VHH binders against c4kar8. Designs and how they scored, part 6

Target 1, 263 residues: c4kar8
Amino acid sequence: MAELSTPSPASPAPLDGGRGDELEKFTLRGARQILQLLQDLITHRGLITAHTGGGHSFMTAVLKVDEERGRVVLDPSPDPQANRRALAAPRLTCVTQLDGIRIQFPLVGLGEGQDKGRPALFAPLPAEMLRLQRREFYRLQVPLAHELSCLLKAEDLARKPVEVSARVIDIGAGGVAVVVPTGAAEFVIGGTLPACRLALPDGEPIELDLEVRNLNRQTQRNGTEQLRVGLRFAALPRAADTRIQRYIFKTERALNAKARGGL

## First folded at step 3 (VHH)

Design d32
Fold by OpenDDE, second read of step 4:
Structure d32 (fold): chain B 263 residues (1-263), chain A 125 residues (1-125)
Amino acid sequence: as target 1 above (263 residues)
Amino acid sequence: QWQLVESGGGLVQAGGSLRLSCTASGRTFSSYDMGWYRQTAGNEREWVAYIYSGGSTTYADSVKGRFTISRDNAKNTVYLQMNSLKPEDTAVYYCAAGDYSEEFLEYLGTEYDYWGQGTPVTVSS
């Protein structure tokens, strides 16, 4: 009696968005986060568009999350043909919106069955869910080679003024995200950092006021802790805005060209 | 540092009520989604309730109809009104915050940006 080794559920293919690296920022992979989001969908009776490929889709909903079995229960289509397509598809791409946020997640290993005597579709829990909230401003991921930096004028724990040179990791018309060593300064969300200096490759640093909008501790693979600081431009001169926009545009074009094999 | 501080925990009899509070130290409280979790010894934290920055709410089935989550943005505070408490509700309750600012959608390396220290709730039979 050969123990049929249940094939280890193949790691779901990354959400094919050509901008894989950009989307990673919005991708939830935590089991708890996924479960919560699915429960939210259930609670709000969120309608889901399930794409089966080939331009076909059907409307469904998450009916139940079975945590014990590690599966999600979906409402089948009233169209038997749609259900057949869904079952035959190697991947179901589910798209919905909750509280103004676009949610996208893949389901693989779809099966059919009964839930409480009603026809249902079953799939393993998604390994990832994309949660996209509209940004006020586009954020460009800054290539490491550009070595953008921002000199932050902040305070330490003793409220002593300190200057921290921070690497800029993303930039947009509305602000920047930077990384600083843990403990380099004390940041308060909603606090203003006056007279900071943003260094762009095209000339002299831009002096500007920054407002702390987000703080996130990150552990690098090497075990080093860093603090990611999201900063809004509190006041940006027109000339500075133009420079920033130019940089973003030029960089995006270069990145796209490279992606297409042109560089 | 942006911090969450829970309060309002304590001992209550079954069938009783308790109101938990969680106060955030940051100015951008209104941009955060807020949640309550609870944890018993030896178990994982379980989700209890969530309130979005937009004010919409969701609840775990186990507390639905008994608990109410609300927020006061002017006070930077989220509340959990717990009614009809049961011994099974005994846990340490944690407040969590996630920043989903339209300006700065950042990679949430963690489930939430901030957690409180927790407040214990004991429901006696």
Scores: ipSAE 0.005, ipTM 0.228, lowest interface PAE 11.4, mean pLDDT 82

Design d38
Fold by OpenDDE, second read of step 4:
Structure d38 (fold): chain B 263 residues (1-263), chain A 124 residues (1-124)
Amino acid sequence: as target 1 above (263 residues)
Amino acid sequence: QWQLVESGGGLVQAGGSLRLSCTASGRTFSSYDMGWYRQTAGNEREWVAFIYSGGSTTYADSVKGRFTISRDNAKNTVYLQMNSLKPEDTAVYYCAADVSYYEDWSGLDEYDYWGQGTPVTVSS
């Protein structure tokens, strides 16, 4: 009796579709984060495209998160064939958007049942969720030598106002990416930071409102944790826009000249 | 208008090598993540390799160890060196560009720019 070694369930294909470790910064793996994001999807009644493979998909929604049982409840398709495909699929790839951010997550171990007397699909909570945000504007990588900074007016965990000096990593017409020390403030995606100050080399800081669009925790090579915050310009005055564009243009030109063997 | 133009495709024997090039017309090439895809008739585009704006690379399992993606920012060009080619590598190869952002990525299925493709045929 040859013990048919049950092939170890193939590790679910990474969400990155083979894009490797670079997508890790966009991948949520924390249980709390995942639960929150799923709850947000419920709250916003986000429609989800569930891909079952072979070019087949159906529309669904997260109906409930069962934390006690560690499962997500999905709305079944009105098409029985779609549901059969979903149940037969080794992996369901769910795709949706929340606040303009693409969200992708796998579900494995899909089952059918009833929730409160209604047909439903059940799956264990996803182990990871990918948040992808498309760029709306070109972003210039800010040379370290320029030492651009942004004074962020934020709140701490106690909702006490705090000011955080953040280094600007990149800048574009639509916003900036900054780095802050972990724990310096609490940021909420979609939240507005009013009356912040962006320091450019050409003059006085620009006062502006910033909207938090992305948050990424990164561990530096030295082991230091930093929070990268993607910020959108909210209600940018024309004069400020002109200054930002000028800075970008001048800096880009200088970088290109240097790359060509110029000074 | 920012455009991608692929070149270097052609006929090659199994076990042979080919180098594809993709040249961008824009000034902001260094800010883009660049990728190669391939597509056969009747099939979806398959991801092959990616090189990020920071220089990191990743490969599909099917080409890992055989293909090498690289970029020359001064020339606004991304390359795909294909070694040990197999008949199953026969496809139209497409270059794709995605604006790289420190904390933001475009959708997996959406890119800012695509080339027109260059055909690669590997004969047995």
Scores: ipSAE 0.013, ipTM 0.251, lowest interface PAE 8.7, mean pLDDT 82

Design d40
Fold by OpenDDE, second read of step 4:
Structure d40 (fold): chain B 263 residues (1-263), chain A 124 residues (1-124)
Amino acid sequence: as target 1 above (263 residues)
Amino acid sequence: QWQLVESGGGLVQAGGSLRLSCTASGRTFSSYDMGWYRQTAGNEREWVAFIYSGGSTTYADSVKGRFTISRDNAKNTVYLQMNSLKPEDTAVYYCAAGYDYYSEYSLPEEYDSWGQGTPVTVSS
């Protein structure tokens, strides 16, 4: 009686590294970023759909972030069965929107208790949050030869002010994308960088306030890690707007002319 | 909203190759992410491939290793090179454009513009 060794189920092939890399671009893992985003959800009273698996979900909200204990407090469902499912689930998938941007994050280790005498759900802070954002304006890819730069006034991990010279990779009417070395500064989505300086080829740098809208870690071909930072113009003077628009128009025209063989 | 025009569809024998093209109208093509979908009669649109504005590509498992998506920003065109075609690849192929910072473009709802489609028939 030869014991037919049932072939051990082949370990699911690692999710193709390519999709993982793409998702990484949209995934926040910084503790400060996560805390800020959760706080923003509280401030805006964002409703969250919490998925418990099996096609089940319930509506909740973040009530509080307990930084000292490293946990988030959620509003329980009025349905006891939903709460039971949530507590039994190995993972909650939370989905919400803030300012039209879809946010998704996992919660693991859900428990029940009381917050200030009211029933509440508790979970450790999420290790990551996915933020999906649409572009507001088209972006002109800045030719490398133009060497546009932006001096960013940011903070380091210790909240010490730092200045970072960042290369501008794209520019539009609404903002710029820049690249900085990883670890050069700490950026928080929704945070404002005041009195930054955008250098254009046509004259003196433009002083402006920038709002951090997105963060993407990128690995270069040489293995060097860079941080791509999407920045929105928070308040742009008319004169500055005119200069930026002129630059975009001139550059686009030049690129098109080159593409047509005219240069 | 982009006007997208697909071309290059037709009849091909199994094992053959075909190259689809999608041309976008406008000046900001380089800022858009582009994708290909396919649809058979009575079925939902199936994601095939995607290329970001930065040039990174991703493919459905069903076409991986056989299909290649590429773009020419100077021509406002995205391409789908299809090799080793199979009868199951028979469908109307649609070009799509997206303008998100953080989309994977695996869902049709993530795209802002669609072409009218080009038919591909693979005979056995």
Scores: ipSAE 0.015, ipTM 0.284, lowest interface PAE 7.6, mean pLDDT 85

Design d43
Fold by OpenDDE, look of step 5:
Parts: structure tokens; C-alpha cells; sequence
Structure d43 (fold): chain B 263 residues (1-263), chain A 125 residues (1-125)
């Protein structure tokens, strides 16, 4: 009777810190802010998943913040092996949630010792903490029948200007998500695509500047890879904003009417 | 295919209370993050409240202290208890669901997988 090891609840994976520009707006670097957030974690007894790399993690908590020494005290794992991995890791990635907001912070220079006679882990205060919240604005899923497109002015691998016609899959007041064939262009998060053209059904394309906010490679069911690009409106004229909002409103109304059996 | 159905909207007087419900038809409801949005005619759809699959909650500043989001996984339902309603709360309220993903890029995309059709709330002065 093979004991079906109940898959351990998948610990939240750490966010990839390598996308520095995208995360900057969510990053706290102020010493006072960091201290306050750590104190809040203590107050709320927030459990933290500490990632040591290689797919390994353990549960911990912030026990104390030592402002005088500039260090944080963590609860060690009951598993000695986990503690060894933590101490050997060049970086500990801590992930938690507080009041519905995901928090992530790195700890470097982990050491072991005792706090008031109890085993503890010590690290210097984090230099930065990520506080991530979901987007505040809705994006409309664009009906396939509308065939919205965006002409992107981008660069290829050789930094040669290329124009890519991208299908718009969602749209909101703040931006669009588009899909492009893999390899059609090179996109850099935080980069600006100038003088792009968004095609709406109601008239002439809208010229606008777009900022790349996220990149996601997707494999279709048929095995074809495509790149989803999240784009923010970097500079949107008022007239364009009005048109976009009108489109969203009309489309949503139509979709709702259809769902109610009216069309 | 997952469907979200909102209910509980209607007319209420200022200062009154209303409870919205959103029921999902699909399996694995417990693995989904849930959100409430609202939209007025001609305006952007704005975020109101969010509840993680783990039960943690967050609120827009405009509704903080007045609204409470909760979920019942056994009933595949998320709720929005709205107290001390104001005329400014008048809108169509939408439920959204997103599967919990460990992928950073998917999470930051903040795209919901499913949306309800909306339920109208009118607060009369």
C-alpha cells in the first residue's frame, strides 16, 4: 500500500528579483518603512516561507527586530537540514502575506546563534522589501470577433527597428496586453515603444507610446509558443483615453446583454 | 468552464447595508483568488476588495472599514458585505476569479481568469 504522500501545500514561489525596473514601484527601501513592516509582521505573527534555493524552503517567522544592531531575528526550522541549507545559501528569499498583500524580501548574511538562550537565525536588515498588490483597475478581455490590434514599433535582436502587428487580448484605462509570435521582436521590461498604433473598431488608429511592463511566454495547446506582452500607456492623449473608455464600456455592455440572452 | 454569477444587488438607502454573493460553478474554488470590482457608466472599473485563496483580505481605501470580503469554499461563494453605503457606492459590482499561481509573471499580470456579469447596486440619497 504505497502511502500517497499528500503533496505538501506548495509554498508560494519567490518572485524573480531580476526584473528590477518593473518591481521598483513596489519596492520599499526606506529604513523606517522596512522596520515598520517587519514590526507589523511580528505583531501579526505572520508565517514566512523562507526559500533557500534549489526548490527548498522552510517555515519561519520574524521574532525580533534589533534596530541597534541592525539585524532581524528569525525562528529556526525544526529541521536541522533546513537550517543548514539556509546558512549555506547566499541569499534567503522570504515570502509572506500581510493584510492581503504579498510581501517578499531578501536576507543576506544569515547566521545562527541564540536569542535569550533559544536557538535563532540572524541576518542583517533587508535593504529592500517588496510589497505587491494586484492591479486596481479592470482590463476588458477583448472579444476575438473585435480583432483589436496594436502595431508595435520595436527592435529585433540586432537592434534594428521592426514593426510587429500584435493582437490585443485585454485592454484597460492604463494599458493593453498583446500577443506576438516568439522572436518577432525583443522586448525589455521598462522599455518604451514610441509611436505605436492601437486599432479600435470605431475609427482611425490611436498613436501612443507604450511601456513594456511584463513579459510572459505562453505555449498554446497546439504547441506553438507566443509572447504575451503587458504594455502601459506611457502618454495617452485625452481624446484617446475617452475613445478607449468608450470602447470598453460599450463592449462590456454588449457582452452583458448577450450573457443575459438579449442578443 | 468556470462561470461566476453575482447576486444580491438592488436598491438601498444611504446608510443601509447590502450583501453581494458570487458563486462559481467550477471545481477547485479553494485555489482561486477572488476580487470585487465596481463600475459606473462612463468610468473605469475600479478595484473594491480582494481575498486570497488563503483567506487574507485587502480593500480599497474608499471602502475600508465599511466593506468586508469573505469566502465559503464549501459553497464556492465569495461575499461582499457592504455597510454604511453611500450614494458614491452606486455602481455595477463585478466578481472576478484568478487561479493561484506560483509564477511571478502570471501573478503580476493581475489578470483574472473569470469575470461575472455584474450586479447593480443603487444607493439612494
Amino acid sequence: as target 1 above (263 residues)
Amino acid sequence: QWQLVESGGGLVQAGGSLRLSCTASGRTFSSYDMGWYRQTAGNEREWVAFIYSGGSTTYADSVKGRFTISRDNAKNTVYLQMNSLKPEDTAVYYCAAGEYTEEYLEWLGTDYDYWGQGTPVTVSS
Scores: ipSAE 0.006, ipTM 0.220, lowest interface PAE 11.8, mean pLDDT 83

Design e46
Fold by OpenDDE, look of step 5:
Structure e46 (fold): chain B 263 residues (1-263), chain A 124 residues (1-124)
Amino acid sequence: as target 1 above (263 residues)
Amino acid sequence: QWQLVESGGGLVQAGGSLRLSCTASGFTVSDNYMGWYRQTAGNEREWVAFIDSGGYTTYADSVKGRFTISRDNAKNTVYLQMNSLKPEDTAVYYCAADLSTWGSEFSPSEYDYWGQGTPVTVSS
């Protein structure tokens, strides 16, 4: 009777750092702020998911902040293999929450040692900590099977109006990320794309204004370049917001059910 | 239709205990960020406690050590066990659901669903 190892609850995946500009306002870089937030994590005994890369992670906690030495002390995994991975990783991505706020921070230069005679992991203090406070910053990764699209009304290099059908790769209450072929249109950060159309599976497209928030050029495995465009909903009618939220909810539920072996 | 229904409010003496219930319909509480808020007349809603999809709980400082948020997945219900009640705890208590995987700031405007509220009165 093979004990079906109940899949460990899917550890929260780290946010992709590619959202660089949008996340800057939520990134703490002040030494005092970082120390305070780490201390808050200690006080609240917050469990941290530490990602070592390659899809591997382990549960840890901040045990101590050593200000004099400029280091953080982490609880090692009970799994020696996880600790080895952590020590071998060029970067540890720590994900947790405090007071309903997602916190993410990198640790570099992890070492092992002892704290008060107990095994511990040590790292220099993080240079930055991401603190996501608002729901609008949550983004659902859109399943490929859903084929969400957004018709963008943009301009080309000659400032001629063009319509670009863009695939939606993630969606949240505050906006969408889309991918477009390189050169399909010119996008300017802070620019507004008026009267765009977001297609959801549940009905007619939603007409909305979109603000360009970030641009990221990506090279696909096949060598094709794509442009990822982060778009904010400039003005969203309540009915449209409700539809988007419903879609996100249903999709998350389905994904969670699948992760639990229910599908 | 997605709905939250609170129950369990009432009159209790100072030092007493009360257990509030919030039953969800149309969605699963264990898959969502669930919270309790309270509101007094003339004031804004203040957050009391949260439980995320992972079961992690967070409490306001004013209720920490006295209140416990929990859930029964089989009943699709979230609970707020309130112990050592004080007159200052008198309020209408609301259950809220955030349909996102991660909660946001403790802003009532960011939650998708609210119950109608259940009144709690703590007498001195």
Scores: ipSAE 0.008, ipTM 0.252, lowest interface PAE 10.1, mean pLDDT 83

Design e49
Fold by OpenDDE, second read of step 4:
Structure e49 (fold): chain B 263 residues (1-263), chain A 125 residues (1-125)
Amino acid sequence: as target 1 above (263 residues)
Amino acid sequence: EVQLVESGGGLVQPGGSLRLSCAASGFIFSEYDMAWYRQAPGKGRELVAGIDSGGYTSYADSVKGRFTISRDNAKNTLYLQMNSLRPEDTAVYYCAAQKSFYGLTYYRPSEYDYWGQGTLVTVSS
């Protein structure tokens, strides 16, 4: 009777070795950012896989954040052995996902306690949290009320320069998707649109170069055809990048607050 | 001055019972989570039982069903009723206090604000 060795749960694939510098962009080290992210995990009741080493893990959740004492409170495993392993581990590697974004953070100095008579685990707040937002792929759906637009400098079929005001439907760190009327301009995948202007709500339009990455014809419910153009930021000044990131962050926060019943 | 004074320790035969008391002074007893710890010779200090400011209790597996922790806030006193004592229960028993914080009690020796001097319990035939 061959004991079918239950395949050891595959060690999470090493996060693709994007150069250490890229990982830093996704690493939160600010106390407020960490607290906010932990609070978000609480609010969303995000399940966390806590790795104790040796191929062992257990499911947990953040129950509370003790800001005054700088601690996080976790739900213990129903398995006493898992809890013992956790307490004995020099480090827990916590992995979770929030809004499709993988989050990873270490916890050290784990202890056992109680929350109102219920068993709980606690640890100092993580020094860092990795939010693996494939920024390149994450696109915020732009609320219609924000009326983001991008002035595209393109060419028509006759290669005559045309300016097209396009509504931005999604935005990410790497680019925007816009909608234009069919026939408004000729777009070529891989083509560069120079000196375009992205209008954000927070100030003057951002001048930037855009590269056409995809084209999708869409028929609206009313029968009107539109062209969705996926555009990559080809040359984004640092200041512009900061503004875009700020906009995305603020908008996400606002959307999340609204989703939680916040006015 | 903050004081935790344990009493009630002594020599008892296996199967016997003892009641430990810890008299607290110098702080607002009702605002503290209390615990009994013990340290056997050559061993580390271990949690025996805890009771938070809300009256929720916790026990080590080794004493569960035999020991009962309780508190009298009017008397500023913590108790440990120990029944069915065993030789392995032989230890110095310590009273400990930590400030209650939103119902969170941390069962780690380093987390307690105050400790008593301890009382010796010897279980021997």
Scores: ipSAE 0.076, ipTM 0.496, lowest interface PAE 2.6, mean pLDDT 87

## First folded at step 8 (VHH)

Design k67
Fold by ESMFold2-Fast, scan of step 11:
Structure k67 (fold): chain B 263 residues (1-263), chain A 125 residues (1-125)
Amino acid sequence: as target 1 above (263 residues)
Amino acid sequence: QVQLVESGGGMVQPGGSLRLSCAASGFTFSSYAMSWVRRAPGKGPEWVSTISGSGGDTSYADSVKGRFTISRDNAKNTLYLQMNSLKPEDTALYYCAKESDFYGDDLYDSPFDYWGQGTQVTVSS
């Protein structure tokens, strides 16, 4: 999967430092619920992205659930190097979706072997699975007529501070996606950009710390290259959160009104 | 609600050609990169090709370079895969996959957030 968009790793956190009460309400811990969800992934031929750390991942799928042995059986990658990375990793973070619901779960103790004479990966059943509605990560496509921008505080290729004015293409409660010209700055997945300024219509720019979550290189029809950068709001003041939510709500309402204007 | 529906699969002899289609609905099609992914019996899922939202940038797995062409028609919300010089090893279920939405939280993102049921391609003499 080398040509795909760079996967966004979870923020690096010390052991137990990433334990969030907010995610607990979406966590399945019952053995029957876990077994049923894994079976649903088999039935719906769920494509699973397995993250091995450091931005490395491969695609897999659940072949079967062996309840008697307490194991899940997975497709190996067609890439032998990806399988080696997976077997060497202390943990896989598996991410998929099912009927618009995000599913995430860890696998620890991955091994290799055969299932029905074919190569397979084996792991103990996960002790927990996260199940999230997509609406919680809703984002608004920013209309081109809104000149929404974010001034990024980053570094260039020589590690010198640089300010890049980036166009905001989408915005949600958790962050923004922006586009910048290729080579304007160097971005590192998981890196923090401090004191960036988000310019919303009507009002002073909002000063925010942003975490780089993903990077996608895109070529426009006119031949110019741009980099799409996904950015998470690291620490959002209540006043800033309120202004962002009001912008999203008002813009969505206006777009819905325009869509119905031709009736 | 996002829907992706693949079609155009079938049985073909080695050296033959097939054109796959994917009909997309429920999202702003031109704003997202689209990909083809395949899953063969006894193998895990394999990425095949990606096309940018504008159609200006394409990429291919080494196994299909020079034989397959990805394209899109943003006016029709349709993704295509033209497959030429088909080989027995191209036999697989072919999925249409949508680029992931930005999630902006402490969660790992996958490159895809939606895919279809797939369309079966069988290359056999």
Scores: ipSAE 0.347, ipTM 0.726, lowest interface PAE 3.2, mean pLDDT 81

